# Ledger of designs, part 3: VH-VL binders against Protein mesh

Target 1, 209 residues: Protein mesh, of Bombyx mori (Silk moth) (h9jiq1r811to1019)
Amino acid sequence: GVAGIFGDPHIVTFDDLQYTFNGKGEYVLVRVDHSQLKLDVQGRFEQVPRNIHGAVNATHLTSVVAASNNSQTIEVRLRPQHAQWRYRLDVFANGKRVYFDRTALRVQYFPGVTVYQPMYVLNQSEIVVMFSSGAGLEVVENRGFMTARVYLPWTFMNQTRGLFGNWSLDVNDDFTRPDGTLASVDLNNFQSAHRDFAQHWQLTDREQR

## First folded at step 1 (VH-VL)

Design Dm38 (framework fv_dalutrafusp)
Fold by ESMFold2-Fast, scan of step 1:
Structure Dm38 (fold): chain C 209 residues (1-209), chain A 121 residues (1-121), chain B 107 residues (1-107)
Amino acid sequence: as target 1 above (209 residues)
Amino acid sequence: EVQLVQSGAEVKKPGESLKISCKASGYSFTDYWINWVRQMPGKGLEWMGRIDPSDSYTNYAGKFKDQVTISADKSISTAYLQWSSLKASDTAMYYCARDSYEEGYWYFDLWGQGTLVTVSS
Amino acid sequence: DIQMTQSPSSLSASVGDRVTITCRASQGISNYLNWYQQKPGKAPKLLIYAASTLQSGVPSRFSGSGSGTDFTFTISSLQPEDIATYYCQQYYSYPLTFGQGTKVEIK
């Protein structure tokens, strides 16, 4: 299955439930914690850049950090907006900057994970992360906005928690908080999704990768 | 005109609590992040963390997360830095600084005058 | 964390001299580097942002250059009022980090 975050932020869960929120900070996008199968994908949301005309209240995804069974921790980070247009995604493995070969395939191998930078496409930056566990992460930047998708094989079904929901084939339990309670979310009010559900998956500084 | 004014110098004993302030004037307080920066005597600058006054969202440098609390009261345009229990190693000059943004770049364009905190027996 | 290292830690120069300070990042930070001036007993003041962009109101004798990991700050003709400690700061990744500072003194 596939789940993702894009837009302002707009989320599609593994059960194909759609909702939005405008949280700030670091959040668990998906977590799997089983003795033989582990996955932790975290997203950072920051305020859309303030300009000389003042602050804005919208947020956007600026970083995704992921790790799986015995893998290095991979971070894909959005570069701040700037006047000169450049490739806008930077990659870190266990906190160290990753550089890609420009000549042909842009592939880097790390314990438990492979990172691939597809050939540059005009107005789009992309990084693909493939874990030995079978989990995949795709990060795309277009016009300064970062999106992320997580791809999971069937072995992860009914194991996931976080903003991307409990992958159970039942959308009614996708708004499950960390303590196991089910949030009552009004999908006509995006503030309800944040207040009643998403904020409960917000990480403290000590919990961030 | 546009300024950040910090509270006065403090002399404290180890174990005491303390809350210092940074009051903004001349601009819209909720439109800019406020950062806290430490400078130990004779040493360089260390970023401690920041706050968005519009909703009190905070980020901390890891080493300071357990040591201090950053807060803000937008009704009086004031940011705060506080300790529940001071240590001698907290002796330092503390600055608040405003983030500004231009064409993709962030920088500290406005600084408070500093608050000297001395912790000794 | 990104470590910022300045060189030299201190220098002594005469009025009118060209003064150069370098700053190295432990990893690539593109051009997300700021320079600040701190005079004794005073708060720091922004001089340069985005590695090379002079802040409004700052004298043209100050300049910056570089990208990636190596950055340079230059005072083309040192004036008495320029005696201060200068700090570089990366604004590429949290936590924000500063160099240790370079103290500029006369003679």
Scores: ipSAE 0.000, ipTM 0.443, lowest interface PAE 14.8, mean pLDDT 84

Design Dm46 (framework fv_dalutrafusp)
Fold by ESMFold2-Fast, scan of step 1:
Structure Dm46 (fold): chain C 209 residues (1-209), chain A 119 residues (1-119), chain B 107 residues (1-107)
Amino acid sequence: as target 1 above (209 residues)
Amino acid sequence: EVQLVQSGAEVKKPGESLKISCKASGYSFTDYWINWVRQMPGKGLEWMGRIDPSDSYTNYAGKFKDQVTISADKSISTAYLQWSSLKASDTAMYYCAREGLYDSAFDIWGQGTLVTVSS
Amino acid sequence: DIQMTQSPSSLSASVGDRVTITCRASQGISNYLNWYQQKPGKAPKLLIYAASTLQSGVPSRFSGSGSGTDFTFTISSLQPEDIATYYCQQYYSYPLTFGQGTKVEIK
């Protein structure tokens, strides 16, 4: 299955439920705590940069940090440079900068994870992260906005938690808070999703990768 | 050897045009941005702008957008900085420098071109 | 534009001394900061990028630290060949901007 965060931003869960997200700070996008498979993917959301007509009061994804069992921690970070429209994604492995050779392969191998930069597409930057556990992360930047998708094999079904939902094949479980309680979310009220569900997945300083 | 070699020193009068060059060798010219940096006599460094040689896309610092033109010819691995009409205030050392797309660190620099504009 | 301010503007120290230069950004720039060395009559040379990563081939006596708005550059044991002006540069936002430079001289 696949879940992701897109656009303005909005989230599409593993059960294919869509909702609006306007949080600021660090959040758990997906966590898997299965005995044979572990995954932790976190996202950072910051205020959208000022434009020529003034400040925009909205948030966007600026960083995704992911780790799986027996893997290095990979961070993909949006480089916040105005007027730079080519490569705007920086990659870190266990806190150390990763550099890609701009040749045919553009692949870097780390313990438990492979990081790949696809060939350049005009106005778009992309990084693909492939964990030995079978989990995948795709990060795309297009003209200053970052999109992230998480790909999981069937082994992770009904083992996910976080903003991307429970992957129970039933959308009713997707708004499960960290304490296991189910939030009652009114999808016609954009404040409800954040207040009643998403803010409960916000990370403290101690929990950030 | 990876290097950037710049054209020689220039002595010009106000109102004259000028085009200086920065020739790259030892690496794939189209894989790296080329930046231009000004240093006025006794002063610090000022970023002027940059070019991606693969498609000639440019970015300029605002104060230089109307003063200079940055261009590149990938067939001869050369970047250029050009003035249509020089002023005495253009007297400075001009450096070209290579940066990567993943990090705006200027790892290779040209030796500099001294431009003197006087009556 | 992001303004970069270095302190001090100049210093004199003895061979073997620990030298510290600071750089302050007018707004948060994360770790998007470079340090360059410029010897008299020469082009600048990259010493440190991403605030703390030493450029290949640069002596280990040079180091950098900091994040956000406050950054430090250190020479652990000053050598005669280190006489130069040192510049910080932010690459968080365009236009790229440099500090005014710190001139390091030997007593």
Scores: ipSAE 0.019, ipTM 0.570, lowest interface PAE 7.7, mean pLDDT 85

Design Fg17 (framework fv_ficlatuzumab)
Fold by ESMFold2-Fast, scan of step 1:
Structure Fg17 (fold): chain C 209 residues (1-209), chain A 123 residues (1-123), chain B 107 residues (1-107)
Amino acid sequence: as target 1 above (209 residues)
Amino acid sequence: QVQLVQPGAEVKKPGTSVKLSCKASGYTFTSYYMHWVRQAPGQGLEWIGEINPSGGSTNYNQKFQGRATLTVDKSTSTAYMELSSLRSEDTAVYYCARGFTYYDSTGYLFDYWGQGTLLTVSS
Amino acid sequence: DIVMTQSPDSLAMSLGERVTLNCKASQSVSSYVSWYQQKPGQSPKLLIYWASTRESGVPDRFSGSGSATDFTLTISSVQAEDVADYHCQQYYSTPYTFGQGTKLEIK
């Protein structure tokens, strides 16, 4: 299954439920606590000036941090908005910057995880993170906006929680808070999704990777 | 273009009730909270309460709990505030304002305001 | 309730002068502070939100700063059209509260 964060931003869950997200700070996108399938994917969202992207574009994704069973922690980070760089993503493994040789070393191997930098497309930056657990993360930057997708094999079905929902094949339980309660979310009011659901998945400084 | 249109003035006697309107246009009415804020002559702004236009859920400033009632009519994109047991201290300009928030679940700033309705409560 | 206190109550400036308006919260409101400009006979207009972020269309001479309990609105070079009442608001918790306002006048 696939789940992700797109556009201005909106979230598509593993059960294919769509909702608008405009939280600021660090959030759990996907968490799996099962002993052999451990996965933690966190996203950082920063404020965007309203006049750049319209009234609904309140925040945008600026960093994704992911770790899986027995793996190094990989962070993919958006380069500063004022920079006019062709390639705008930086990669860190356990806090240390990863360098890709544009001619030879487009793949980097770490314990439990492989990071790949695909050949560039004009105005697009991309990083693919592949965990030995089978989990995948794809981060794409286009014109200063970061998009992220998480790809999970069927072994993760009904094990996920976080902003990307419970992968139960039933959209009605995708708004499950960390304490296990179901949020009542009014999808016609985008502030309801944040107030009643998404804010409960916000991380404190001590919980961030 | 976002617009919130309110009547210019209302005059009421003490002890009566008033129902003020706010007609929204230029955006999806159900996607933003609507707030009511008043301003007595020469004084500061005072928040009355908020309503979610989609579900109708409300939150009130305790000062107005039981006296103010917020409602909406989705078919006309109109918000209403009814204030009961009027007294002279309720004389003020009453604004409707569109709420916007980034990530605080209860915190709203007001990005668009109606022109206000002057309510005068006198005998 | 969180009390917002603005200072000064009124201020008269000469054209082109730098002006600073202060807003103090009775408890920490993090960066959940907005500033509104209200010209005579008009509705309030959002100038600044998240303590320091300018709303679209607001001239760059307006800037906001501060965090926790102490916040400042600065106009780097005051112009005639800036004559207005300025209100700060906390939106950290309900009930949302405003300062009493600072009246800005030109000498």
Scores: ipSAE 0.000, ipTM 0.461, lowest interface PAE 16.7, mean pLDDT 83

Design Fg21 (from Fg5 with heavy chain D99V Y100G D102S I103Y L104G T105F G106T Y107P R108Y; framework fv_ficlatuzumab)
Fold by ESMFold2-Fast, scan of step 1:
Structure Fg21 (fold): chain C 209 residues (1-209), chain A 122 residues (1-122), chain B 107 residues (1-107)
Amino acid sequence: as target 1 above (209 residues)
Amino acid sequence: QVQLVQPGAEVKKPGTSVKLSCKASGYTFTSYYMHWVRQAPGQGLEWIGEINPSGGSTNYNQKFQGRATLTVDKSTSTAYMELSSLRSEDTAVYYCARVGYSYGFTPYFDYWGQGTLLTVSS
Amino acid sequence: DIVMTQSPDSLAMSLGERVTLNCKASQSVSSYVSWYQQKPGQSPKLLIYWASTRESGVPDRFSGSGSATDFTLTISSVQAEDVADYHCQQYYSTPYTFGQGTKLEIK
């Protein structure tokens, strides 16, 4: 299954539930804490620069940090919007910047995870992260906007938590808070999704990767 | 322009209930959460609760749970706070406040009513 | 409940001076802090939200900064009209809580 963040941003859960997200700060996108399967994917959202959009109260994804079973922590960051930069994603493995050889296979191997940089085409920067656990992360930048998708095999079904929901095919279960309670969300008021649900998945400074 | 109009004062005896009003104008009433905040004489601000005027869902400060009831009348764009079992300690200025549009859609209060002074005495 | 503590309780400044008001949260509230100005007999007026974003119509001399637990409101050049009580508020989690306020006076 697949879940992700796209647009201004919008979240699509593993159960294909869509809702608008305009949170600022660091959030748990998906977490799995099971005896045989571990996954933690976090996203950072910052205010959209006025020089790009002119929107004061809109946010966008600027970083995704992910780790899984016995893996190094991979971070993919958006470079500042600047006319002189064609490729706009930076990669870090356990805090150290990763470089890809343009003339060779664009693959870097790390304990528990492989990172691949596809060719820059159609004004899109892209990074693919493949964990030994089977979890996958795809980050794409187009025209200064970062999107992210998380791909999980069937073994992760009904074990996810976070903004990407419980992979159970139940709409009510997708709005489960960290403490296990179910949020009552009014999707006709986008503030309800954030206030009653998404805000509870925000990370404190001590929990950020 | 956005306005939240509240009556100036109410006087009630201990043990009774009061229903304070807040009439909104200048915006789409059902699009913004409405909050209630009180301020006792010489003291700081204290949050009472919030209501979504569209669906009627409410969240209360636990201190007021069971005593405060928030409602709305969409036909008149009016929010209400009913407080029961009044005590002298409930003497305060009661404000209604609209939640602003923010990056996280979390409440900061961009417009406030002028406040109603509730005096509880006999 | 998250406790918001402001300091100082009161201060007196000369016109044109830079003034700094502090607000501390008992636990991390990220950037979910707003600042309000309240004059006697009036309702609070929003100055800053999201720790550092100035509300439309608020003079440039007001600025906010900070994150997590420590927040600051700065007035770069205090004016006579700035005499008021200033309140910080966290809206990270319910119940939403306010500081006790800082009274600003002119000498």
Scores: ipSAE 0.006, ipTM 0.510, lowest interface PAE 9.4, mean pLDDT 83

Design Fg29 (framework fv_ficlatuzumab)
Fold by ESMFold2-Fast, scan of step 1:
Structure Fg29 (fold): chain C 209 residues (1-209), chain A 125 residues (1-125), chain B 107 residues (1-107)
Amino acid sequence: as target 1 above (209 residues)
Amino acid sequence: QVQLVQPGAEVKKPGTSVKLSCKASGYTFTSYYMHWVRQAPGQGLEWIGEINPSGGSTNYNQKFQGRATLTVDKSTSTAYMELSSLRSEDTAVYYCARGETIYYDSGNYEYFQHWGQGTLLTVSS
Amino acid sequence: DIVMTQSPDSLAMSLGERVTLNCKASQSVSSYVSWYQQKPGQSPKLLIYWASTRESGVPDRFSGSGSATDFTLTISSVQAEDVADYHCQQYYSTPYTFGQGTKLEIK
């Protein structure tokens, strides 16, 4: 199945539930925590840069951090540039910068994970992360916008938690908090999604990868 | 203060081409997309296309693809729209508008924060 | 292409009245809708972006609401200077499209 985050930000869960997210800070996008199977994907959201006419109370995705069974921790960060067209993606493996170029170095191999930089397309940067566990992460930057998708094999079904939902094949339980309680969310009220659900998946500094 | 200055009017004959200008000031020209929008007399607004002044990349409304050409001159902070094979139905006010986006996403989500005063193009014999 | 439909086509209001202008998208555009005011002989002026965010310098009497397919621009107390055409725009997908406009007149 697939789940992702894009836009204002806009989230699509593994059960195909769609909702708007406007949180600031680090959040669990998806987590699987079993002795045989582990996945942790976290997203960082920052206030959109102030334009010349002021700032708006909105956020955007600026970093995705992912790790799976016995893998290096891979982080994909949006470059902080003043011009939207110049924003690019930086990659880190266990905190150390990964370098790509036009040659065979487009593919980098790490314990438990492979990172690939596809050929450059105008106004677009892209990184693909492939875990030996079968989990995949795709990050795209277009005109300063960072989008992320997580691809999971059926072995992860009904084992996910986080902003991307339970993947139970039932959209009614996608707003499950970390403590197992179900949030009542008004999809026409973006603040309801944050207050009653998303803020409970916010990470402390200690929990960030 | 952001300013987009356009000529007031142009008159052209059917079958000819026109190149309309839009001179920008008050901001970093290469940091924002420039859009072109037209409005026929008494009608609604119609998007023609956009250009990234930094790289020169363009995206057009398919309706105008092949007839409209968007360019920029970074040294003068001026954007241009050339429209070829003019017809009487091309008579309209042509606006340039500076795009802005408040959300970072894979899409090109641009609203039009600042508008030029518009150039009235009249196509008549 | 996404089609934006505004209603009503025109309306005349008395000074101080509350006005509601509607805009409907042919498919979901999330919150990527902006509203523009165009006074006779002038260029459009941004009023609202992201469905409900008021542009700096726009009077508090203007407000926007809605999501997905149904959007509303509200003027809480109409003033004489509000005589204009009002246009909604979706910027969720290219080509960007506008509604046909609503003409606001004072009685």
Scores: ipSAE 0.000, ipTM 0.446, lowest interface PAE 13.5, mean pLDDT 83

Design Fg33 (framework fv_ficlatuzumab)
Fold by ESMFold2-Fast, scan of step 1:
Structure Fg33 (fold): chain C 209 residues (1-209), chain A 121 residues (1-121), chain B 107 residues (1-107)
Amino acid sequence: as target 1 above (209 residues)
Amino acid sequence: QVQLVQPGAEVKKPGTSVKLSCKASGYTFTSYYMHWVRQAPGQGLEWIGEINPSGGSTNYNQKFQGRATLTVDKSTSTAYMELSSLRSEDTAVYYCAREDWYDSSDYFDYWGQGTLLTVSS
Amino acid sequence: DIVMTQSPDSLAMSLGERVTLNCKASQSVSSYVSWYQQKPGQSPKLLIYWASTRESGVPDRFSGSGSATDFTLTISSVQAEDVADYHCQQYYSTPYTFGQGTKLEIK
């Protein structure tokens, strides 16, 4: 299955539930604690700058940090303030900068994880992270906005938690807070999704990285 | 071997315009951004603007917006900077510099030798 | 615009001495800083990018460090050929801006 942060931005859960997210700070996108897969994927959201075309009270994804069992921690970070035609994603492995040589295969190997930088397409930057555990992460930047998708083998159905939902094949379980309780969310009121559900998955400074 | 070749010097009168050239060789011209940077005598470096040779899109330092025009000729692998309404304060060495913009090595890796522009009398 | 301020303006060192050059940004530029060496009568040459990554072919006596607003270029054992002006640059946002330069001389 696949879950991710898309578009304007909105979140699509592993159960295909869609909701608007405008949280600020660091959040758990997905956690898996299974005997064959441990995965933690965190996202950082920052306020979209107000522009000359009108004020928006929206956030955008600026960083995704992922780690799996026996792997190095991979961070994919949006470069701020670049023009839309520049390559704008930076990669870090356990806090150290990762470089891709355009004259060689654009793949870097680390314990438990492989990182691939596809050939550049104009106005689009992309990084693919492949964990030995079977989890995958795809980060794409287009027009200055970063999107992310997490790919999990079907074997891990009903093992996820976080903003990307429970993956129970029942959308009613997707707004599960960290304490296991279900949030009552009004999908026609995006403030309800944040206040009653998403903010409970916000990380403290101690829990980041 | 990457080379950016610029003329050595130009002399212009105030109020005129100048078009400086930068001929690239040793790499795929359209794969790298070209920047223009100037340095007045005894002073630091000042960024003028950039051009993507593939599409011709430009971005300028607002100090030079409306006075500087960056263009390229892909058939000759040559970048140009035209600067209009010249003043004595425009006397400087003008450099072209290559930037790698597709990978994570976003920096000015090769520079031309510079053209000394003198604006006087 | 982001202002880059270098210090000192100039310094004179003896051969083999360790030299430290400083660069401060008026606001956080993360690690988007490069250092260039410019010898008299020549164009600038890239030494360091990403605050601390040495360009291929640059001697290992050159190193960069720092993040956010404070950056440093260090030459661990200065050589005669290191006589030059050294410029820092931020490429965090346009317009890209340079410091005023630090002149290194051998005494």
Scores: ipSAE 0.005, ipTM 0.457, lowest interface PAE 13.4, mean pLDDT 82

Design Fg41 (framework fv_ficlatuzumab)
Fold by ESMFold2-Fast, scan of step 1:
Structure Fg41 (fold): chain C 209 residues (1-209), chain A 121 residues (1-121), chain B 107 residues (1-107)
Amino acid sequence: as target 1 above (209 residues)
Amino acid sequence: QVQLVQPGAEVKKPGTSVKLSCKASGYTFTSYYMHWVRQAPGQGLEWIGEINPSGGSTNYNQKFQGRATLTVDKSTSTAYMELSSLRSEDTAVYYCARESDYYDWGYFDYWGQGTLLTVSS
Amino acid sequence: DIVMTQSPDSLAMSLGERVTLNCKASQSVSSYVSWYQQKPGQSPKLLIYWASTRESGVPDRFSGSGSATDFTLTISSVQAEDVADYHCQQYYSTPYTFGQGTKLEIK
């Protein structure tokens, strides 16, 4: 199964529920605490740069941080807008910058995780993170906008929590808060999705990776 | 025309609870989040929590979680904050404040006049 | 929680002088900072949001600037009616937090 965050931003849950998200700060995209798989994927959201009419309720993904069973923590960051059109994603493993060579797959091996940079496409940067646990993360930047997808084996259905939903095959329980309660969300009011659901998955300084 | 009307003062004994009101007029009550902010004498502003008047969903500052309860009555366009287990350090002016919807969220464009809560024996 | 620290705690200025009030966040809050004016015995009034956007009806002598962690509120030519406490607020993340306030007095 696949869940992800796209565009301005829109979230698609593992149950294929789509909603718009305008949160600021760091959020839990997905947590898994299964006997064979532990996964924590967090996203940082910042306001879309330069709005001539002042602040709008629009944010975009600027960083994804992920860790799994016995793995190093991998962070993929969007480079500032002044960065050249090539290679707009920076990668860090346990806080240290990762550099890729010019081989076809540009692969780096770390404890519990493999990170690779596919061949560059014009105006697109891509990083793929593969955890030994079976979890996968794909981050793509296109023209300054970052998207992320999380891939989990179908055997982990009903094990997820966070903005990407609980993967129960029932969209009605995807707005589950950390305390286990269901949020009543009006999808026609984007502030309702944020206030009544998403902000409860916002991380404190102590919880950020 | 937008107004948030609060009573002027309340006096309570330690250990009791208080329920403060904030009557809104001049706008569509259910279209804006309502926030509660307090200010102890001579001190800065402290955010207590927010409520969505449409659905009744609430979010609290962790410091007040379990002691503060925010509710609304849509028929009278009135927001309420109940604060339990009162202590002397809860003596403060309590404001309700409307969240602006013009360009962003989390800042407050209209404030009530505030209710002075005095907790003493 | 994000801590907002204002400086100075108080200042006294002569009419017509330029005044600068500072606000520092303990971590980056991007541009999600607002400023409020609170006159004695009154509720706060919104002056600036989005770090630099002036609220409708606020005199043009008030301006805001800054980003990330360091923000300023400037009054280009202070007037007698500007005597008040000024509060900065971050709304980058909950809980929303305010600075301790700066008291502006006229000499």
Scores: ipSAE 0.000, ipTM 0.476, lowest interface PAE 14.4, mean pLDDT 83

Design Fg45 (framework fv_ficlatuzumab)
Fold by ESMFold2-Fast, scan of step 1:
Structure Fg45 (fold): chain C 209 residues (1-209), chain A 119 residues (1-119), chain B 107 residues (1-107)
Amino acid sequence: as target 1 above (209 residues)
Amino acid sequence: QVQLVQPGAEVKKPGTSVKLSCKASGYTFTSYYMHWVRQAPGQGLEWIGEINPSGGSTNYNQKFQGRATLTVDKSTSTAYMELSSLRSEDTAVYYCARDYSGWYYFDYWGQGTLLTVSS
Amino acid sequence: DIVMTQSPDSLAMSLGERVTLNCKASQSVSSYVSWYQQKPGQSPKLLIYWASTRESGVPDRFSGSGSATDFTLTISSVQAEDVADYHCQQYYSTPYTFGQGTKLEIK
């Protein structure tokens, strides 16, 4: 299955539930703790840069950090827009920057994970992360906005937790907090999803990967 | 133009209840949580609780749970706070305040209602 | 509950001076801190949110900084109209709590 975060930002869970997200800080997007798959994917959200009319009360995805079975930790980070760069995603493996040869070497191999930079498309940056466990992560930047999708084998259905939901095939279980309680969320009020559910998946500085 | 309009003052005797109003205008009332905050004379601000005007769900500061009741009337874009079993320590200015985009900081405040509890 | 402690309780400054107001949280609140200005007889007015973002219409002499437990509101050149009580608030967790306030006066 597939779950992701995109746009303004919006989340689509593994059960295909859609909701608006506007949190600030670092959050658990998905966790899996199974004998065949261990996965931790975290997202960092920061305030949208000021426009000519002043500051805005909105956030956007600026970094995704992922690790799986016996793998190095991969971070994909949005490059600041003030720089005169056409390609706007930076990749780090266990904290060290990864460089791609634009002409020949677009694949980098690390213990437990392969990172691939697809052919550059005008005004779009993309990184694909493939874990040996079978988990996948796709990060795309377009016009300064970062999106992310997580791909999991169907065998790990009902093993996920976090902002991307339980993958139980029942959307009613997707708003499960870390303590196992189910949040009551009013989808007609975008503040409810954050207050009653998403803020409970926010990480402290000590819990960040 | 966002406005939150509250009555200026209320006087109540100990042991009674009061229901304070906050009339909102200039925005979509059901899209923003409403908070209630009080300030006793010469003291700091104290959060009482919040209400979702769309669904009516509420969250309270534990100190006020059981005594404070928050409600809304969507047809008139008005929020209410009822406080029961009043005592002299409840003498304070009571504010309603709008939550900006679910961030729990308050971008617009009512003028406040001075509640005086005295015999 | 998270306790917010402001310092000093009050201060008197001369016009044009730089003034610094402090706010300390009893535990980490990340960057979830706002500052409010409350002039005598008025309701609080939002100045700063997310620790350092200035609200629209607030003069640029006001700035906020800090993270985790230690936060600061700075007025780079104090003016007569800045006489007010200043309150910090954490909105990291419920109940949302405020500091006791700092009173700013002109000498």
Scores: ipSAE 0.007, ipTM 0.576, lowest interface PAE 8.9, mean pLDDT 84

